# Designs tried in a protein design chat: VHH binders against q9y6x5. Part 159

Target 1, 379 residues: q9y6x5
Amino acid sequence: LPPKLLLVSFDGFRADYLKNYEFPHLQNFIKEGVLVEHVKNVFITKTFPNHYSIVTGLYEESHGIVANSMYDAVTKKHFSDSNDKDPFWWNEAVPIWVTNQLQENRSSAAAMWPGTDVPIHDTISSYFMNYNSSVSFEERLNNITMWLNNSNPPVTFATLYWEEPDASGHKYGPEDKENMSRVLKKIDDLIGDLVQRLKMLGLWENLNVIITSDHGMTQCSQDRLINLDSCIDHSYYTLIDLSPVAAILPKINRTEVYNKLKNCSPHMNVYLKEDIPNRFYYQHNDRIQPIILVADEGWTIVLNESSQKLGDHGYDNSLPSMHPFLAAHGPAFHKGYKHSTINIVDIYPMMCHILGLKPHPNNGTFGHTKCLLVDQWCI

## First folded at step 7 (VHH)

Design ya11 (framework vhh_8dlx_2)
Fold by ESMFold2-Fast, scan of step 7:
Structure ya11 (fold): chain B 379 residues (1-379), chain A 118 residues (1-118)
Amino acid sequence: as target 1 above (379 residues)
Amino acid sequence: EVQLVESGGGVVQPGRSLRLSCAASGFTVSSKYMGWVRQAPGKGLEWIGDIYSGGSTFYNPSLKSLVTISRDDSTNTLYLQMNSLRAEDTAIYYCATGYDEYSGFDPWGKGTLVTVSS
């Protein structure tokens, strides 16, 4: 029988939440499996970019989902959450569910993972749900487990996405211990429900399960605002994305726009596209705008207004506050092993190995995840 | 479009009970985490409690004996029942859900004002 893998994401699950709160169900999962304490995500540290990096093993400049709001200078197309179903935006990479379906006549299943309701290279997940935030975790889980048990060709790769704790992290801020404790306890209960459901259906013993996230969360404040309107009139540029990474498309000479912005605030860095730090791997794509503004951690870029968010993400990927974790359990994984750090792009080649798939060229390094796997040597 | 519309506020005498409503459109209340938060004049936000998609509730310990959160899935409405109202319960009450980057809406409605005054 081919190996099976369920990939679960809890959006915005900051790695150090594991140190500051109790997770009895997640700890039982880890006791029989593996924990990677920090996953270094890709820049920018946002939902769509990082979820696509997990399933492609590519930096954003290579897979083409470079932000949650994008503009393509060559085709003049605009991307937003409401029009993200155009395959054009997703076709610069081949996600693992497409590879899974094409190499071994296997099926894939998806509950809400970004991109899974889009035909990519003329291939859509064999079973999927159109994105709808209103669908409960229980309904997503019911569909995934039904498809894992009742599909021909067999479902060997399945994904499950949940919007918390990101939604509450934005609303309350990650330093609100009372509210975050409540939300994280509910997530731990959902993990308990997931494990129990898989056991009751006879899936648990033969299924590899990865629980991870796309990014963390940092505390924001009305005392940490950067008012872009104080530096430049909106008539000089088109704003493609605002905060905490602003994507600026000049309507006049690029150098003139840059000169108006470069000394605007001590709490943001202003980059011409070619001057974006190499360590971000955020330069070589037509969807990356001519000028990028990067706010310092906890600072919010605004247009002459306040921000309602008490927490946010998108910041520099070297910041520990932006890092998620990875936990895994199943026949491919060691039991009771802890690992310090991997890159988020390393998840893809590891998953390909578990499924017996030949990975597409990617930015991950299989060697970084070898110590997690029972069929590999670890020194 | 996702919208949350709070109602049921007004001037209430001390010791009485009041039920606030939150009418949701663009999503179903039974499918998502929802909660209530209040802000008294000149003060910060105070969390009241939540109801999760499965129906379980979690309350601020300071308020647990005084409030009940429920929902009516048939009318897509969230409720906050408040008992034994005191002057310190005077606040704007907000119905809220977590921020949803996919639907692009703010997690808060416009609020409903409750004034407890003799």
Scores: ipSAE 0.000, ipTM 0.130, lowest interface PAE 20.0, mean pLDDT 87

Design ya12 (framework vhh_8dlx_2)
Fold by ESMFold2-Fast, scan of step 7:
Structure ya12 (fold): chain B 379 residues (1-379), chain A 118 residues (1-118)
Amino acid sequence: as target 1 above (379 residues)
Amino acid sequence: EVQLVESGGGVVQPGRSLRLSCAASGFTVSSYYMGWVRQAPGKGLEWIGDIYSGGSTFYNPSLKSLVTISRDDSTNTLYLQMNSLRAEDTAIYYCATGYDEYSGFDPWGKGTLVTVSS
C-alpha cells in the first residue's frame, strides 16, 4: 500500500502560542507524534511565499512567488493574491502535488492550499477546491477525507489550508489574550475534529499527518507607523507592495529614489536589490523590485493613513515572532519526540522521503528532519 | 463514566423509515464531534455521516439523500433518521464520540441491529 500524507496549515500560527495557551487536542496529537518548536521560514514572511516554499523546498527567489503582490519587469505582468490564476507566476517551481502525480500513478487532493487551484506545468491537483474563504473547515475536511478514502488512482498526498489564526491575528493583534484565546481554542477544537474524523473513517493509523503554518504574528501600533509619503512623492515611483516590506519600482533614476528613502526613518532598512542581505536569499529573481524597504518588527509602512492592522507579519525571518511550529503524527514519525528548529524549506524533502518521491533540486536539507522519522538515525 | 447507548433498531420492511437514537451520559453531546457508522454482516465498516460540535452535518454521498443526523441538546441524544430503507441497509449501527481523553476506554456504543426484510 503506498504511504499517504495529509499536510495541514493553520495560517499565522506563531510558535510561542503553544507556550501561552492551552491546546489539549494538539498536545494529545504531539504526545504520540513529534513536535518541532520553531520553523525558520523564508523571507519575506508572508502567506503565499511561505506556503509555496513548504511544498517546493525553495527560497522565494527560486520559486518565484516573492510576495503576495508582485510585478515582473520582463513580461510587465502584475500579480495579486486575490485572484491571480495565471500559471506564469507558479511555473518557476514544481510543487509536491505535481511531483506526486507525475512520478507515480497517484492522485493529489487539496482544500484551499495556495497554488492548488492553478495548473502548474500543465498539471493541477487531481481533486481540489477553488479558493473561497467562506467555505468552513468542516467542509474542507469532509472533502479531503472523502478523497483520501474513495479515489482511484489513490490520493497519497492531500493538503488542507485554514485562514486562522492569521485573520484574527491581524484584527486583534497577538497580545489580545482574550480574543486570541477564543480563536486558538477554536483551532484546537478543529484539530480534535480532524483527528476524530480520521479515526472514524479508519484512516488514522495508516496516515501521516503534518500540522504546521507559514509564519507567526507580531503586535503593531498606531504609535509605530512609517509614513512613506513624508519620504518621497508618488510621482517618483510605482508601489508594487507596501508593508512591512515595500517593493519600489522607480520612475526616475534608481539612485535618486534610493537617496530620498535611505535616511527617511530609523525604523526601516532601505536596500538596493544588489545590497539585500544574502541571508534573506531574496535577490535573484526579476519579480524582486530595484529597491526594497524592510520595516523593523512591529512597524507599519503607510501612505499618509492610519493602519487598521493590530498585528502583522512579513518581517525579518530571524525574528522568533515570525516563526511557526510543526507537529506530525503517523507511521513515518517517532512518538513523543521533540526537536528545536528546522528550516521551512526542509519540509519538502522530508515529505518526498515519506511518499517515496524523488525530490526536485531544492534548498532543504533532509538531515535536519531525519530525527523525526522512524526509518532514520538521529546522529 | 462516558456511555453511549444506541436504540431503535429492529426488523423493518423495505421502503419504510426508521429513526435510531444514541443516548449519551457522562458528557454533553453538543460539545463533541459525533458520528454514525454501520457494519453489514461479513462487510467492513461504512461511514454514514457526522455532526460537528458546532452543528454542521456531513454525509456519505451515497447515502446523503436517505439519511439525516440531528441532536436534541435538551435530552442529550443523537439521532439518525433513515428513509426509504433497502435490504442493503441491513447492518449493526454504531454511534461514537469525537473525544479520546479516554484512551483506555472505547467510547463507541454497543450498536443496534437493523434488519430490512419483507
Scores: ipSAE 0.000, ipTM 0.234, lowest interface PAE 16.4, mean pLDDT 87

Design ya13 (framework vhh_8dlx_2)
Fold by ESMFold2-Fast, scan of step 7:
Structure ya13 (fold): chain B 379 residues (1-379), chain A 118 residues (1-118)
Amino acid sequence: as target 1 above (379 residues)
Amino acid sequence: EVQLVESGGGVVQPGRSLRLSCAASGFTVSSHYMGWVRQAPGKGLEWIGDIYSGGSTFYNPSLKSLVTISRDDSTNTLYLQMNSLRAEDTAIYYCATGYDEYSGFDPWGKGTLVTVSS
């Protein structure tokens, strides 16, 4: 049988949740597999950008999904997470499900993932669901396992995406131990359901399963707001994205807008595009606006209004609160191995290796993940 | 012994065309995934496009009407044809292969400089 891989994402699963809560089902998964304790994601630490980095191995400036809300200055097109089906936005990279279908006679399946319901380079997953947050985890699991078990040509790459704990992290904040404990227990139960379903269908022993996430979550507060309207009038700029990274398109001279913003708040950094720190790898794309505002951890940028979010993400990717984890089990992976840290862009070349695919040029380093794999020499 | 050598760069006028070459040694280009990327001094890598071992091509959408990737299997050479060159196309152009399992992606040659004059 050809190698098979199921990539599972629980959106917004902060790495340190693993140390602060009990996960009996996930712990059983890890016991006979591998755990990477921290995954250093890409900047900005948002859902669409980081999910696309996982499946392309590229920084956001390279794959083109630079935010959940974007403007392309060359084409004058606008993007939002509610209107994401124009292939234009996704075509700056080749995601793994496209590569999987184009190399040899293989199928891909998607029980959701950012981009999987969009034809990218005229290619869409052989089996997919249009994104709909109302579809239960159970229905997604039923579809993905059916496709893994009953496809011709065989499904060798599959995705399964779930919106929690991100939605609850925003609503309650990650420091609400009572509500987060309830949410995380439900997620652990879903992991138990996933493993049991795969065992009952005879898939478990021969399937590689990766469980990961795109980012973490940090606590926000009504006491930590940055009111942009106190520093600049709306007539001077077009707002492309707001918080915690604001994307500013000037309507007047860029220097004049910059000068109005640079002293707006001690809890926000204001960057001209060319001055964005190199370590972010967030500069070299037409969809990155001329001025970027970066709020400090836990601060929310607002337009003369309150924010109801008790948790948020998008902040500096060096912050541990922004980091997810990665756990994996299957014939490709060692059993009982723990690794400290990888970069989120390293997941793509590792997945290509497992599937026997030739990776597209990417920012990941295969050597960072080799200790996880049974067919590699760990030094 | 695996080596990629880019050539064909130079100073060109806006609106003109240019073809870059990438000569490969130590492996066969038709059996490998190949790509072109560019980097202006002090800036990050910008993906231009890829050619798959089977001949399928994928392009950066912002460049797809302006570039064509091809190969000559008999001379083991990869090409990048660029049309309607603009000042913003000034960069060092690299060819790369996706088969380096342990290092990840890195430009494999020293590149070839293209300067589009004012």
Scores: ipSAE 0.000, ipTM 0.198, lowest interface PAE 16.5, mean pLDDT 88

Design ya14 (framework vhh_8dlx_2)
Fold by ESMFold2-Fast, scan of step 7:
Structure ya14 (fold): chain B 379 residues (1-379), chain A 118 residues (1-118)
Amino acid sequence: as target 1 above (379 residues)
Amino acid sequence: EVQLVESGGGVVQPGRSLRLSCAASGFTVSRNYMGWVRQAPGKGLEWIGDIYSGGSTFYNPSLKSLVTISRDDSTNTLYLQMNSLRAEDTAIYYCATGYDEYSGFDPWGKGTLVTVSS
């Protein structure tokens, strides 16, 4: 029977949570599988960009989802996650579910993973749910498991996305041990329910399951705000994205806007697009604005108002607080193996290998993940 | 020893409702995964739905609007409420549990027969 893979994301699951809280169900999953302690995500460390990097193996400048809010200077189109399912935004890359459907006579299934309710290169996931945050984890899991058991051609690749612990991380901050303990225990219970459901349906022994996340979370404060209105008047620019990476589209001369911003705060770096550090791989795309502001960890950019967020992400991808983890179990994976770090773009070629798919050109390195796999020589 | 006893089956007219019970002994329903499955004459097993220790419920999408799973912790009993019964709902109904949180469906009850006929 063809290999099957279920990719699960818990949004905003900081790697360091594994050391500071108890996860009995996740630890039992890891005991008979593999753990990657840190996954170095792509810049910017936000939800849509990193979820699309996981399934394409590409940096944001290459796959085109460069932020959760975007403007394309060439076409004059605006992107918002709340109301725009235009394939234009997603067509700069080929996600794994499209490759799965086009290379092999196989189906894909999706419960809320970013991009799966959009036709990409005229191909939409064979089974999918339109994004709706009100749909329960159990309803998402129910649909995924039904599709894994009752499809022709067979579903060989399935995705499942859950908004926590990101929503609570923003509300309470990662340092609120009382509230975060409650939230993370619920997630561990959901992992237990997931495993039990797969066992009940006879899927567990033959299904490869990856549990990962897109980014971490860092503590913010009302004492760490950068008021952009103190630097520059709104009439000089259009704000495309705000905090902790601001995307600035000048309405006047770019150099004048840059000069007004460059010394505004000691806790913010101001870059002309061509001066963005090469290590970010965040320069070569029309959706990256002419001026980018990058706040220091824990600092929030605001427009003459307070921020209610006690936690945030989007910061420099070298920061450990921005890193998620990866755990996996199934016939493709070793049992009881622990690995220190991989890049988030490495997940894609690993998944292609497990499914027997030829990966599209990508920024991942298969060698970084081969020690996780039973059919590979680690050396 | 874990024991499950289904009850509440019988002959029922089309379009009516029926509630099945599953009484558990040897373990606590509220601390364990529980599910309902059925087998119609000459057919394979069909999953109806599940309830997990935390209270999460999952249903077969083809049956979701027609069934509800609940439990009563005080009587250690699992329930399956069925509405708008059809002739094709004629089957033996089983409750099942993964007694161990890391095991699958085992043990099963002995079943209760539901016949939907005029």
Scores: ipSAE 0.000, ipTM 0.190, lowest interface PAE 17.8, mean pLDDT 88

Design ya15 (framework vhh_8dlx_2)
Fold by ESMFold2-Fast, scan of step 7:
Structure ya15 (fold): chain B 379 residues (1-379), chain A 118 residues (1-118)
Amino acid sequence: as target 1 above (379 residues)
Amino acid sequence: EVQLVESGGGVVQPGRSLRLSCAASGFTVSYNYMGWVRQAPGKGLEWIGDIYSGGSTFYNPSLKSLVTISRDDSTNTLYLQMNSLRAEDTAIYYCATGYDEYSGFDPWGKGTLVTVSS
């Protein structure tokens, strides 16, 4: 009779949305559970990297998903297609669903969490859905709850991913209160549906549920563009990723490319790989390119074109606008407890503790999350 | 209660092999998920590989051809075999298992230093 955990992600749910909008269903969830007001994510503050950090407890340089678009200098492989099923990209770490299945001989279930439709170390979630953004939240929830109730060996770890409010954050920007209000109300209603479904199926009292996100969102503008074409000619480099962190692979001498870029814009920092700030933990991987460009918050790097994005993320992980939150409810968690801040890599060892799994070596600190848990002393 | 003691490090010439040991006390290695990680000077933690309780092994793809993880259940010892050592393999090597319920992940041993030098 092992413990059970459902991990839910609403992509791009910025922490301060909780202060600026009303969430009656989420507030009822928190009232009988715990809230971490800010989660400090990993750099770069992008979807694939941070979702993989949640389930591995590792910085991006260690787990190998260093961006949403990648190039591996050793193998010369490119990752830029969300349909790419090559396990090569995901094999530098062991995500929690693999450990759950192999260490404890239990089942895992997944509805769209990044990486769960890829065999990692020859292991794929026992139950999963191939990624398809057109599949409704209701269908994802129906599959997850069916698998939680009707599986042998039992499903003890399940994941559920939803693309909002990220998609709307990009389209409208986080400062568009009218459109963001509608999207966030819809998300709160989905949380209500989730809780009601778990109660109806008799799962609610014995299931641990974590609701979190991978990053936040910052307002962008047509007035805040960095035109890379004004800095350097296309013949000097191959572009691996563009904005707000550009990954530059030089076609000529690296120093010459760096010199053309280093003073091009006051709103962009230019780093040789070895000069990337240590606090980012974003240096020690062959998929991190020889030169990276990091735009200042709210600035977009473009190639002699306008940007249609009114919101974006990927910026410095010290920025509060990049931070999500974490809420949790269940037998492992205190009721009515608020905590200020944890690191996103801390979620993994906490989840391993809840499930009784031995964690893979990781960058998280279990002590940061101990105050959330009923079986721990907050010293 | 749990103690892990790494050994077998030292100075080795490029191209040679080394076997590192991790002696465990206070728990049984065959019942636990175990791993090896290393930290080179000025770098982050690099995962080398794991062995699960059932004996299955998983490796960092960049290192898979160069390393083998094994265990001897009768002596309660975990091993890391390293072949074709290069200067960039210079690091402190740690074996790891379980969570530290107080501080999270910390190497439970002090590690063993491997220096690859011509």
Scores: ipSAE 0.000, ipTM 0.335, lowest interface PAE 14.7, mean pLDDT 88

